VH-VL binders against Eukaryotic translation initiation factor 3 subunit M (eif3m). Designs and how they scored, part 1

All scores and structures are predictions.

Target 1, 160 residues: Eukaryotic translation initiation factor 3 subunit M (eif3m), of Schizosaccharomyces pombe (q09722r188to347)
Amino acid sequence: DDEQSFAFLLEAVKMDNSTADEAVRELVQRAVNSPKYFFFDDIVTLPPVQQLEQSTLQLLGILSGGMTDDYVSWVAENHAHCQHQKFDEDAIARKMKLLTIASLATQAPNNTLSYGDVAKSLKIDENEVELWIIDVIRAGLVEGRMSQLTKTLSIHRSSY
Below, numbering starts at 1 at the first letter of every chain, in headers, positions and changes, except where a header shows other numbers; antibody chains aren't numbered by Kabat.
F, E and O stand for the ipSAE by ESMFold2-Fast, ESMFold2 and OpenDDE, each averaged over both directions (binder to target, target to binder). V2 = 0.75 x the mean of E and O + 0.25 x the DockQ between their complexes.
Where letters were taken out, [cut] stands.
Atom coordinates printed by the task and the answers are left out, and those that the model quotes come from them; centres of patches stay.

## First folded at step 1 (VH-VL)

Design S4
Fold by ESMFold2, look of step 2:
Structure S4 (fold): chain C 160 residues (1-160), chain A 119 residues (1-119), chain B 109 residues (1-109)
Amino acid sequence: as target 1 above (160 residues)
Amino acid sequence: EVQLVESGGGLVKPGGSLRLSCAASGFTFSTYGMSWVRQAPGKGLEWVATISYSGGSTYYLDSVKGRFTISRDNSKNTLYLQMNSLRAEDTALYYCARGYSYGRYFDYWGQGTLVTVSS
Amino acid sequence: QIVLTQSPATLSLSPGERATMSCTASQSVSSSYLHWYQQKPGKAPKLWIYDASSLESGVPSRFSGSGSGTDYTLTISSLQPEDFATYYCQQRSNWPPYTFGQGTKLEIK
């Protein structure tokens, strides 16, 4: 079970600051590539993770608090690093879009996030926004009610 | 409607070259990773190559590394496969495939273009 | 690399019967990265089941997928004439190369 083995690996690195470099790199690779892992503050703050390359630490920082534009700028300069570290650029790009919506949701005035603001932030057509919002809700990052009439998401809860 | 249309297949001698194209429509091409998958006559499916949405990262089946080059032109919504030093075992129907959102699995496929490498 | 072995190679059944086919990985894979495709003669493959158990849009509810670790199963509860095809499993373990099984051909007895 990859998901169960990932959970054990994460706990092992959390419990032992002397964890081998290979295991720390595997944890990071699996976390950034995983379609189900979103909470990178738990990883970026680990002492053995802080010993990794600056490019990797920049990516983890973007995943813990940045937005899609931060990733686009980073990946444009780091394609070779991604190939070497086996970071899946496409999987990370998708994750950044979900995290960006979650960040917008926590900052939305009156707990209302417009589809237009999402489209602008993700640089996508407004017609695609509803699918992305469904995905961010399915990921458990946001709870809310969509309205196609007003083209808004009314936010009940945001976990990010 | 998502459409992927391959072209450029044909009959070539061993050692020859071909360039495959895949014209994409009905979706925002520049936001999807794209792949080539092949199927030899009477055989199963074999992944050949993948390219990231921007074209910045490419990945290849070991047996084609150094001979095949995947590329894309996002302004023309077109995926390419340059095939050099072709061998008989490269004979197959070559499919253009779109990954779901970011290349995890292949949710749309073209009809395929046949490449035959024969002496 | 991870090898996917599908069994049986050929499954001969009649409409109305229950079909079961397996995909066994040479090492554990995440169910989130195990997928199934249907291919009919002369046609391109179609995504059928993703993430081991989720049905693609338009796939009839008589299809189901299950499994974890090394062992995955596709089941059809009551075969219809349109279900006779070849089924391939595929894995993505967070890194290319992607690997396909060699297929199970489901044919009319």
Scores: ipSAE 0.007, ipTM 0.607, lowest interface PAE 9.3, mean pLDDT 87
Fold by ESMFold2-Fast, scan of step 4:
Structure S4 (fold): chain C 160 residues (1-160), chain A 119 residues (1-119), chain B 109 residues (1-109)
Amino acid sequence: as target 1 above (160 residues)
Amino acid sequence: EVQLVESGGGLVKPGGSLRLSCAASGFTFSTYGMSWVRQAPGKGLEWVATISYSGGSTYYLDSVKGRFTISRDNSKNTLYLQMNSLRAEDTALYYCARGYSYGRYFDYWGQGTLVTVSS
Amino acid sequence: QIVLTQSPATLSLSPGERATMSCTASQSVSSSYLHWYQQKPGKAPKLWIYDASSLESGVPSRFSGSGSGTDYTLTISSLQPEDFATYYCQQRSNWPPYTFGQGTKLEIK
């Protein structure tokens, strides 16, 4: 499938530092656009990837440890680059929101994350928070329980 | 020892179709981008199409877009070029070439297969 | 699209002489994107010089490449009989298209 073909491409690039430029760019494009791929630290460090242009390396850095506002700032200056590279700006924005929630969950005091803190960090309305929490749980990045009464997410596990 | 062997060329009438094949051996085919480069009789080299290692990205010379399709079968170590709506100006020896150094140049070429488009 | 123009179209020389041929790009090209191929009659092209100045394995040391920006040169310091062939320059940046010059035919006088 798509996941297996991606894993194969990633392994092929890892095994051969002289891998063709087309393959390296295909790897990056597929990872960036995939709604299922979240672990960019294993891509950004690959020698062929490090030879790509600075705008792409900046995006990979943001995906490896940045937050939603880092992406918002980057994309405002890189719309043409996204079009040229076939990067899906909306897919990346969604991915950044999920990664931001996962990061907040990992740092949450008493394993509790408030809807207000999520809304503030994602730059969204508080009434949209539950939908994003459902997506981050479905993505496997966080395990926990929502409480509309207390407007909190109780975190049992977070992966980031 | 790297080898690329083309086949499938021949004489075809304008508007006709041909499918070229390139059998690769001596290297891990699935990790290299591949290209077709043509040469009209007595003329220079002209790039036609490139395909990424997985087949996920393809690129074409403007004059063949919509008519030619590059594809590959990594399980068979084979590259293809499906040529439709052939024109007299497509007459050329068609080379299979392996991309190297991030696909920037071609380090190995096949012997070529001749395509003649004539009435 | 970047156009590569080679000069001269034909170079007629004798064994032992120095050969110099040029490749001019319509706009600036990184030296890392400029390469040369040798093609003998009836044979496929062979990669000869890559990244403007690096000799491919098996290429004799009498060959050299140089240049930057829009102007690139291939030089043969002392011609041998087996060097008579057509030489093509080629460029490609981060993406296709690949562009070839029209070729310089090196022939025996």
Scores: ipSAE 0.000, ipTM 0.479, lowest interface PAE 16.7, mean pLDDT 86
Fold by OpenDDE, look of step 2:
Structure S4 (fold): chain C 160 residues (1-160), chain A 119 residues (1-119), chain B 109 residues (1-109)
Amino acid sequence: as target 1 above (160 residues)
Amino acid sequence: EVQLVESGGGLVKPGGSLRLSCAASGFTFSTYGMSWVRQAPGKGLEWVATISYSGGSTYYLDSVKGRFTISRDNSKNTLYLQMNSLRAEDTALYYCARGYSYGRYFDYWGQGTLVTVSS
Amino acid sequence: QIVLTQSPATLSLSPGERATMSCTASQSVSSSYLHWYQQKPGKAPKLWIYDASSLESGVPSRFSGSGSGTDYTLTISSLQPEDFATYYCQQRSNWPPYTFGQGTKLEIK
């Protein structure tokens, strides 16, 4: 299946430190577009990946530790590159929002993340934050308890 | 609540043009990809076009490439579909759908606007 | 492109019965990219099951989705009158087109 083939591709690229080729590009494309792949440190550090275009490396860097605003700025200047590389802008945008929440969760004082801070960081309405919290939990990036009353997320664990 | 309302459908002759609109409300429109999906009378669903949240990327069904243009105005919370060189086989109810929906599914649909291409 | 084939085309059953319908893909599809929609006559489609097995909000627990690779299934444990509709499967891989199956019409016997 797709997940298995991706895993094999990733391992193949990890084992080969030669030059960037179609396999490397496919790996990056599938990774950035995947709804389940979130840990880009495993990819961005690969020698073959480091041979790719600067714009792609910038994206991978953002996915490895950046925030939503970083992606917004990047994609504003890289629409053509995304189309050429078959990067799914919307899929990446969603991924970045989830990663942003995960990042905020790891930094949250007293393991308590306010919906207000999430809304501000994601540039969305606070009433939409709960849906994103559910998604980040479903993605396995964060474990915690939601409180609609206090508009906070109590963080038990964050994988980011 | 999320709401999508299509408009602009009607009767047009083959070779003609039509512009569909979809007014969105109840969510942050500028953060979601949007799509058009059509359904010919008595037939199944067919994806037509998708536009990314920013409008920077567009995707089309092969049979409509070069004829249809999907666009959006995030300041107006509106999605558009410019249809040129219309053919009889383009006859369908055209649905506005949210998604992309994070690149996987269409989670909200309008009630559709009917496009009839007939001589 | 990936072609989805649903079977049967029409399923005639009575309330209370178990309904099973299949969606077969021409090539392997990740479960994260396989979804189901319900459509009633004269109404817009509704997302029903996403990621192969996750029920959309408001969908009764008598519905279930399963499968992997090329074979996916939608099951209704005990049919209720409101369940009679047409069900479409849909796949969205990393790139378009986002194809639908031709649909299974679930009708009252």
Scores: ipSAE 0.015, ipTM 0.635, lowest interface PAE 7.4, mean pLDDT 90

## First folded at step 5 (VH-VL; from c3 with heavy chain T50R)

Design d1
Fold by OpenDDE, look of step 5:
Parts: structure tokens; sequence; C-alpha cells
Structure d1 (fold): chain C 160 residues (1-160), chain A 119 residues (1-119), chain B 109 residues (1-109)
């Protein structure tokens, strides 16, 4: 069970500030590539993680509160780093898009997020926004009601 | 609607070269990872290569490393596969496929273009 | 690399019957990285089940996917004529390569 093994690894790193570098790197790799892990504040604050290279810390910072464009800028300069660390560029991009939507949802006036704003922020076609909204809801990052008529998402809850 | 259209397949001799193209439409091409998957006649599916959304990262099947190069032009919504030093075992229908999700399942496929390597 | 083995290679059944096919991995695979495709002769594969148990849009509810670790299953509760095809499982570990099973051909008896 990958989820269970990840949980054990995370707890191990949390409990021991002298955790081996390999274990810390594995934790970070699995976290950034995971389709289920979204709360990187729990990782980026760990002392062993803070010992990693600046490029990795930058990525974790972006995952902790950045937006899609922050990641796009980062990855443009860090392709080799991604390859070396086995960071999945596409997986992280997808994660950032979901996190971006969650962030937008949290900040949305009157708890209403327009598809247009999502499209602009994600730099995607507006016709694709609904699919991403579904995915962010499935990920548990946002609760809300979609309206195809008004092209808006009514936010009930946002966690990010 | 999402469409992927492969082209460039044909008959080549062993050691020859071929360049495949995949024209994408109906979605924001530049935001998706793309892959080539091939299928030998009467056989199963085999992943060949993947390229990240930005083109900055590429991945290959071991047997094609050093011979095949996957690339993309996001301004043209086109995916490419440069195939050099072709072998008989490279004979297959080559599909262009869009990657989706963290697991990179292939949610859309082209019709495929046939590559035949024969003396 | 992870090897996926599908069983049986060929499954001969009649419409209305229940179909069960397996996909066994040489090592543990996360359910998020295990997917199924349907392919009919002369056609491109179609995504059918993703994340082990999620049906792709347009896939009938008579289809289901289950499993974890090294063992995954695709089930069709009551076969319809249009269900006869070859089914492939596919995995992606934490890093490439991606691999497919050899396929299960579901044919009409």
Amino acid sequence: as target 1 above (160 residues)
Amino acid sequence: EVQLVESGGGLVKPGGSLRLSCAASGFTFSTYGMSWVRQAPGKGLEWVARISYSGGSTYYLDSVKGRFTISRDNSKNTLYLQMNSLRAEDTALYYCARGYSWGDYFDYWGQGTLVTVSS
Amino acid sequence: QIVLTQSPATLSLSPGERATMSCTASQSVSSSYLHWYQQKPGKAPKLWIYDASSLESGVPSRFSGSGSGTDYTLTISSLQPEDFATYYCQQRSNWPPYTFGQGTKLEIK
C-alpha cells in the first residue's frame, strides 16, 4: 500500500531531524508526484527537508502557496533538476493547476469563481475549465456547485 | 472535440529514418504531456516515449533510447517522433496519445500511423 | 520495470454472462497508476477505467474495476454484444517506463 508507506515515511521524517538524506528525498519525490498529496506546509517546514538544495525548496514553496505561473517559471529553469530528482513535471503541473483553482476559490468575491478567471490563471481554454473544476472537487480541495449557464463555481468550502 | 491525427508513417529499410507527426486540436495542447504508443501487427500495446507539457523533459523505452527523439512544437500544436536506425522490431502502428492525470493514463488517442521496417 | 500479466489470454463468453479478467503486477502498483483500455479490431484503444476503479465518461455501469497492490480486476456484470474486444491494463510507477499487459481478448462464444 503506497498510501500507507508514504504515511509511515512522513511520520519517520517528522520524528527524526537526522533522517537520512535518501529518505527525505524519497518523501519529497513521492509527495510532489502524488495525485493525493496537496498540503506541503507539512513537509516544507521539516528540518531535514530544509537541508535540501535551493531548487527543491523553491518548488516546495511554490507548492505551499504559489500559483501555476510560479511553477511554470520555476520549471523552465529546472528541467535538469526535475530529471535528476525524478520530479514529474506534468504531475506537478497538474497539481499546481488544482491548487491554483483552490487558491482562486478561497479568494473569490462572494464565494463565486468565474470560469474565465480560472481559464486565465491556468492559461487554458475556457471550455476545459469545467473538467478541472471537477478534478479539484474530486481531490477534496473545493466544495461547490458548478453552473454551466453562468460559467461560475459557487464555493461552499475551499481548503488550501 | 479533442482530436489527434498522426502522419509520417511508411515503409523504410533497416537502418533508415522516419519522422512522425501528430497534429492536435480541441484542447490546450501546451498544457498536456504527450506520448507515443506503438502496436506491432497482431500484438499488444507498448509505450515508446513521453514528453512533458513544456517539452523540457523526455522519457523513452529502453529499446529506443538513442535512436528515437520525441519533441513538440506547442506553437503548432504538433508532436513529433524522429526515428533513426530503425529495426524490424520497430514495425508497428504508432499512436499519438494525450497524457492525463498523475498516473498519465492516455485519455485520447489518434488513429495511428503505420511504420513498416523491412528489407 | 514492472511487468503486467493479464489472465486469461482469451475469454470466450456469451452475451448476458459475467466476465472477469485479471491484471497481475510483478510488484505493487498504486491504484492511481493502474488503468484499463478497450480496443476493438482496427480501432485505436480507448481509455475505459482509470485509477483502478473509475469509469471513463461514456463507459457503461456494467463495467467495474477493483484491486490493489499487485492484483487488479476488470468485471463486466452482464456482457453486451458491443463489449467483445481486447482489454489492456496499463501501469505507471513513480517513474517511467509505462507498461501494458499483454491483453485479454474477450470473444463471443
Scores: ipSAE 0.838, ipTM 0.934, lowest interface PAE 0.6, mean pLDDT 94
Fold by ESMFold2, look of step 7:
Structure d1 (fold): chain C 160 residues (1-160), chain A 119 residues (1-119), chain B 109 residues (1-109)
Amino acid sequence: as target 1 above (160 residues)
Amino acid sequence: EVQLVESGGGLVKPGGSLRLSCAASGFTFSTYGMSWVRQAPGKGLEWVARISYSGGSTYYLDSVKGRFTISRDNSKNTLYLQMNSLRAEDTALYYCARGYSWGDYFDYWGQGTLVTVSS
Amino acid sequence: QIVLTQSPATLSLSPGERATMSCTASQSVSSSYLHWYQQKPGKAPKLWIYDASSLESGVPSRFSGSGSGTDYTLTISSLQPEDFATYYCQQRSNWPPYTFGQGTKLEIK
């Protein structure tokens, strides 16, 4: 099982600060590429992860608390690093959009997030916003109800 | 409605060149990674090349590395494949495919453009 | 690269029958990166099942996908005339390249 093997790898790195470099790199690669992993504070704080390249640590910091724009700026200078480390730029870009929506949802006044604000933050057309909101709800990062009449997401819970 | 329309295929001699284009519409092209996938007549599917959403990263099937160049122009919503040093084994229908980044399945395909490499 | 081997190469059945086809990987693949496509003659492939078991929008519930590791299966519980086509599996766990199986042709007996 892919989820079980990732969880095993994460626990192995947590338990042993002398974990082999290839296992630590595999953990990070799988975490950043995974469509199901979103909580990078658990990764970035691990001592063997802190020994990785500064470019990798910058990316993990962006995944921990940044927005889509932070990633766009970072990747523009790090295409070669991503290719070398086998970081999937497209998968990470999508993850950053989902995390950005989750961050917006946490901060939304009156627990209401407008489609216009999502479109602005993600730099997408407003007509695509519902697809992204469906994805962020399926990822378990946000609970809420969409309204096409008001073009808003009414937020019940945000986990990020 | 998502549409992908390939063009630029044709008949070419071994060692020749062709440039394929794929016109995209109905989605925000600049947010999706894109691939070329080919199918020789009567045969199965073979992935050829992929380009990241920004164009910053490219990936190739080993047999086409150095001969094919994938590129994109996000301002024109167009994907390209420059094919040089063509060989008979490159004869195929070439599909433009949208690489859905969450799982990397190809959720939308064009109709294909035929490339025939023959003396 | 990971080789995907589909079995059988041709599956000849009648409408109403149950169809089962397999996709076997030469190395373990993540089910999150194992997908199935349907292709009819003269048409482009269509995404059919993604993440090993999730049905694409518009795919009838008589289709199902399952598997993990090296062994994956597509099943059709009761064949309809429109289900006769070639089915391909595809993986991305070890990339590049992305690889496809050679296809299983489901044809009317």
Scores: ipSAE 0.274, ipTM 0.776, lowest interface PAE 4.7, mean pLDDT 89
Fold by OpenDDE, look of step 7:
Structure d1 (fold): chain C 160 residues (1-160), chain A 119 residues (1-119), chain B 109 residues (1-109)
Amino acid sequence: as target 1 above (160 residues)
Amino acid sequence: EVQLVESGGGLVKPGGSLRLSCAASGFTFSTYGMSWVRQAPGKGLEWVARISYSGGSTYYLDSVKGRFTISRDNSKNTLYLQMNSLRAEDTALYYCARGYSWGDYFDYWGQGTLVTVSS
Amino acid sequence: QIVLTQSPATLSLSPGERATMSCTASQSVSSSYLHWYQQKPGKAPKLWIYDASSLESGVPSRFSGSGSGTDYTLTISSLQPEDFATYYCQQRSNWPPYTFGQGTKLEIK
């Protein structure tokens, strides 16, 4: 299946620093577009990946530790690049929002993340925050308990 | 409550043009990819076009490439479909639909606007 | 492009019966990119099952989705009157176009 093929591709790239450009690009494309892949440090540090063009490396850097606004700025200047590389800017945007929430969760005082802060960071209506929290939990990026009364997320675990 | 309301449909002759609009409300429009999906009378669903949240990327069904243009105005919470060189086979109810998750499925749909291409 | 074929085209059953319909893809599709919609006459489609097996909010638990690769199935354990409708499967995969099956019409016997 797709997950297995991706895993094999990733392993192949990890094992061979002289991996063909085509395989490396496929790996990156599949990773950035995937609804299940979130930990880009594993990819961005690979020597064959470091041979890619700067615009792609910038994207991978953003996915490795950036925030939503970083991506918004990047994509504004790289629409043509996305089309050429078959990067799905909507897929990446969603991924970045989830990663942003995870980042906020990691930094949240007293392990409590307010819906308001999430809304501001994601630039969405606060009424939509709960849906994103559910998705970030489903993605396995955050473990926590939502409170609609206090409009906060109690963080048990977060990863980014 | 999420709402999508299509407009602009009507009767047009082959070779004519029509511009559809979709007014969105109840959600942060600028953060979602949007699509047009059509349904010919008594037939199934057919994806027509998609536009990214920023408007920077567009995708089309092969049969409409070069004739249809999808666009959006995030300041007006509105999605558009400019249809040129219309053909009889373009006759359908046109739905605007919100892309969710990674834009791979449509979680909200409008009521549709009818486009009839006939001589 | 990936072609989705649904079967049967029409399924005639009575309330209380079990309904099973299939969606077959011309090539392998990830479960994350296979979805189902319900549509009633004169109404817009509604998302029903996403990611092959996840029920959309509000969908009764008598509905289920399963499958992998090229073969996917929607099942209704015990049909209720409100379940009679046309069901469409849909795929996206990694890149457009997005395609729908031709639909299965579930009608009352």
Scores: ipSAE 0.803, ipTM 0.926, lowest interface PAE 0.6, mean pLDDT 94
Fold by ESMFold2, look of step 5:
Structure d1 (fold): chain C 160 residues (1-160), chain A 119 residues (1-119), chain B 109 residues (1-109)
Amino acid sequence: as target 1 above (160 residues)
Amino acid sequence: EVQLVESGGGLVKPGGSLRLSCAASGFTFSTYGMSWVRQAPGKGLEWVARISYSGGSTYYLDSVKGRFTISRDNSKNTLYLQMNSLRAEDTALYYCARGYSWGDYFDYWGQGTLVTVSS
Amino acid sequence: QIVLTQSPATLSLSPGERATMSCTASQSVSSSYLHWYQQKPGKAPKLWIYDASSLESGVPSRFSGSGSGTDYTLTISSLQPEDFATYYCQQRSNWPPYTFGQGTKLEIK
């Protein structure tokens, strides 16, 4: 039961700021690797999490408010740390692309985000953009309507 | 259309070496982790090696560590497997597989290249 | 390493029948990391079901997946001729390695 055991672990760490190092590391590992967890402010602010390694804290900061390029720079210096901590670099890279789209959506002028701007920011071909937008909407990070005619996303809500 | 095309298989003696290649097209290759998965004749699937999207991290099946090297050239959209000190048990059809980075499922596969290790 | 045991090894059924097959893990695995593949003779495997229950694009709705923890199931509600193949489950909750089950061969009776 992954969703419920993660939620239980998160609540246990929130309730006891002296939680054992093993449980805190398990929480962080599961959060960064999870395809369903996106809101890292709830984790990075926890006092026992603040006692973790600087490299881990930098990653949590990037997940809390950074962009794909911040992660690309960080992981280039932290491959060994990721292997030691069992952070899945590919899962995190995908998560950062979804969070980057959500950040672009929040800042988009006139609540309109062009496919071209998404493609540039993610460094992907424009013909892949709709697949990523579908995923960011399914994740609940953005609400809006796609238009292939105008090649834009009209944003109704952004939760990030 | 996503395509993965393996090459470089063949017949080789025990202790020999072989280099497999996988040409990728139809997607942004540099954003995906890639794996080699093998299947011995009449047997099931066995994951062999994985490389992260950037090439910065590699992972191996224990029985091939130190003998096989996975690598990639993102400028050429190509994945490689250098196979050294080959053994009879390495005989298999070798598939190139695209790893989608969520739970590491393999969403696209090539048709495979056959490696036969025999005296 | 997590061992995936698929049952039955061979399932012999006729078109139109309902098929069920199981994948049992030696330790609890996350449903987000449990996947199914279809393979026909002489062909590459194809991703069929991901995250235990999500159908890959182009997979007919007669297929379904379910399960959690150690026990997972693939079901085909009414078999079609093209469904006769070998099905593999795969996990990565404890990696490396990424492990596959030994397969369930679904064949025409």
Scores: ipSAE 0.327, ipTM 0.787, lowest interface PAE 4.2, mean pLDDT 89

## First folded at step 8 (VH-VL)

Design f6
Fold by ESMFold2, look of step 9:
Structure f6 (fold): chain C 160 residues (1-160), chain A 118 residues (1-118), chain B 109 residues (1-109)
Amino acid sequence: as target 1 above (160 residues)
Amino acid sequence: EVQLVESGGGLVKPGGSLRLSCAASGFTFSTYGMSWVRQAPGKGLEWVARISYSGGSTYYLDSVKGRFTISRDNSKNTLYLQMNSLRAEDTALYYCARGYWGDYFDYWGQGTLVTVSS
Amino acid sequence: QIVLTQSPATLSLSPGERATMSCTASQSVSSSYLHWYQQKPGKAPKLWIYDASSLESGVPSRFSGSGSGTDYTLTISSLQPEDFATYYCQQRSNWPPYTFGQGTKLEIK
């Protein structure tokens, strides 16, 4: 089972601070590339992970608390690092867009996030915003209701 | 509607060169990683090359490394494949494909035929 | 690289029958990175099943995908005339390269 395999690897690294470097790198690689993993504070704080190279630690910091623009700046100087570590730049870029929406939802006044603000932050056409909102809800990062009439997302819960 | 339209295929002798293009429309091209996938006549599918959403990273099938160059121009919504030192085994229909999460290919063009023959 | 072997190469069945085809990986593959495509002659492939078991939009519910590790299957519960095509599995767990199986041709008996 892939989900069980990842969970066992994460628990193994948590339980043994002397875990082999290859296992720690596999955990990080699987986490950053996964379309289903979003909570990187659980990884970045692990002592064996903190021994990894600065570029990897910077990426994990962006994934745990940054926005899409932070990733765009980082990746522009780290393409070779991503290739060497087998970090999928496209998978991470998409993950950062979902995390950015979740962050916007948490900050949204009156629990209402406009499609215009999402489009501006993600630098996409407004007519694509609902596709991204469907994805962020499917990921479990935001619970809410879309309104095409008002072009808004009414936020019921944000778990980011 | 997402559309991918390939062009630039043709008949070429071994050792020759071709440049393939893929015109993209109906989506924000610059947010997606793109691939070329080929299919020899009557045969299966073979991934050839991939380029990241920004164009900053490229990946190649081992047998085409050093001969093929994938590139993109996000201002023109166009993907390219420069093919040099072509060999008979490169004969195939070349598809432009859009990656989802860099993972599966959710949209494909119609393909452009490359024939390498003496 | 991961080699995907599809079996059988050709599957000859009649409409109404159940079709089962397999995709076997040379090493373990995450089910989140195992996908299936349908291709009809003269047409581009179409994404059919993603993440091993999730049906792409517009795919009839008679199709299902299952499996984990090295062994994956695509099943059609009751064949319709439009289901006769070639099916390819694909993975990206260990890339580059992305690899495809050689295909299973499902043809009318």
Scores: ipSAE 0.499, ipTM 0.831, lowest interface PAE 2.7, mean pLDDT 90
Fold by OpenDDE, look of step 8:
Structure f6 (fold): chain C 160 residues (1-160), chain A 118 residues (1-118), chain B 109 residues (1-109)
Amino acid sequence: as target 1 above (160 residues)
Amino acid sequence: EVQLVESGGGLVKPGGSLRLSCAASGFTFSTYGMSWVRQAPGKGLEWVARISYSGGSTYYLDSVKGRFTISRDNSKNTLYLQMNSLRAEDTALYYCARGYWGDYFDYWGQGTLVTVSS
Amino acid sequence: QIVLTQSPATLSLSPGERATMSCTASQSVSSSYLHWYQQKPGKAPKLWIYDASSLESGVPSRFSGSGSGTDYTLTISSLQPEDFATYYCQQRSNWPPYTFGQGTKLEIK
C-alpha cells in the first residue's frame, strides 16, 4: 500500500546518496502532504535532500522545528513553488498547527499548556482549541489530559 | 456551530455567467481550505474546485478549468465561485464544503441551484 | 484520475438486517484518503466515516468502515430506519482531483 511504499522509498533514499532527483522529490512531497508523517529531522539531513532548492529546504526546516507563523510567512512567498512541487499548503498548515501545539507542550511551564496560548499561536478561536488538541493527541505527538474547567492541557509527554 | 450558506444560484442561458457565494460562520474561516462540490439532479457528487486557506492556491475539475474561478475573502468569511461560459452539463446543486485533515469535507452547506437551459 | 466504483448500486434491506457495501478504486488509495458520506433525499451530504474506518462524531457505533489498497467497505451491523440513505465514498490522492463513487442507495425493502 501507499504507506508501505513510502517506507521503502525513505529507506532507499537513506541508503543511497546518489538517489535520483525524482525519487527524492517524491519522498519530500509525500512526506509534507502526509497526515501521518511528523518527524522531518530524518529527512532534512539526508544528503540527497540537501541538494534540493533553497525554498524546499526552508520548508523542511520549518517542519523540523518551526512554528505556525514561520510557515505562514514561507507559504505567502512560495505559492508557485507549492503548485510546481505539488505541496498541499492546507495539509502542511494543518500539520504545522499540530507540531506547534507539540512544541508549546514541550515548553509549557509545569507541564501545563493553556488553551489561550494555543489559540494565539495557531491564530484560531479559543473555542476551537480543544478540537486541535484532540487531533494532536490522536497523532501521537502529545499525551495529556484536557480540562475544560481550567482551559488547560496537562502534559504527560510531548515528542516534539 | 459551523454554518455554511450558499447563494447566487438561478436560471441562466448557455454561455451565461453566475457568481455563487458561501457565507461561513461558527469557525475560524481563514484556517480552512474550502471547496465547491456539485450534484446534478438525481445524480451523484462531483468535486468542482478547491481553494487553500490563504487563497494562494486553487484547484479545478478539468471540465471547468478556464471557465470557473474559485476565490475567497477571509475578512468577510466568504467563499466565491465565478462561473463563466456555462453549459447545460453545469446544471446542478452547488454545495460549499469545508476541507479538513485528510482532505475530507466535514461540513456542507445546503446548496444553491444552478440551472443552465436555453 | 482514480475512479471509485461502488457496489451494489442499490441495496434493498429491512430494519434489523446487516448491510454491506463496497467501494473499489481503480488504483491503490491510502486509507488516510478514503472517506464516506451519508446523504438523505433533499439534504446535503454528511461526513460519516473518515480515514477509511474512523466514525465522525455523532455516527452510531453500528457503522464501521474497513479496507485497504483498492477495496473498501462500509458495514451497518443492524439497520435502523434512519440509516436508509445514499452512501458515497470519496478519495484524494496526493494531489487533486478528488473523486466520489457513484453512490449506493440503501432503501427499505
Scores: ipSAE 0.804, ipTM 0.925, lowest interface PAE 0.7, mean pLDDT 94

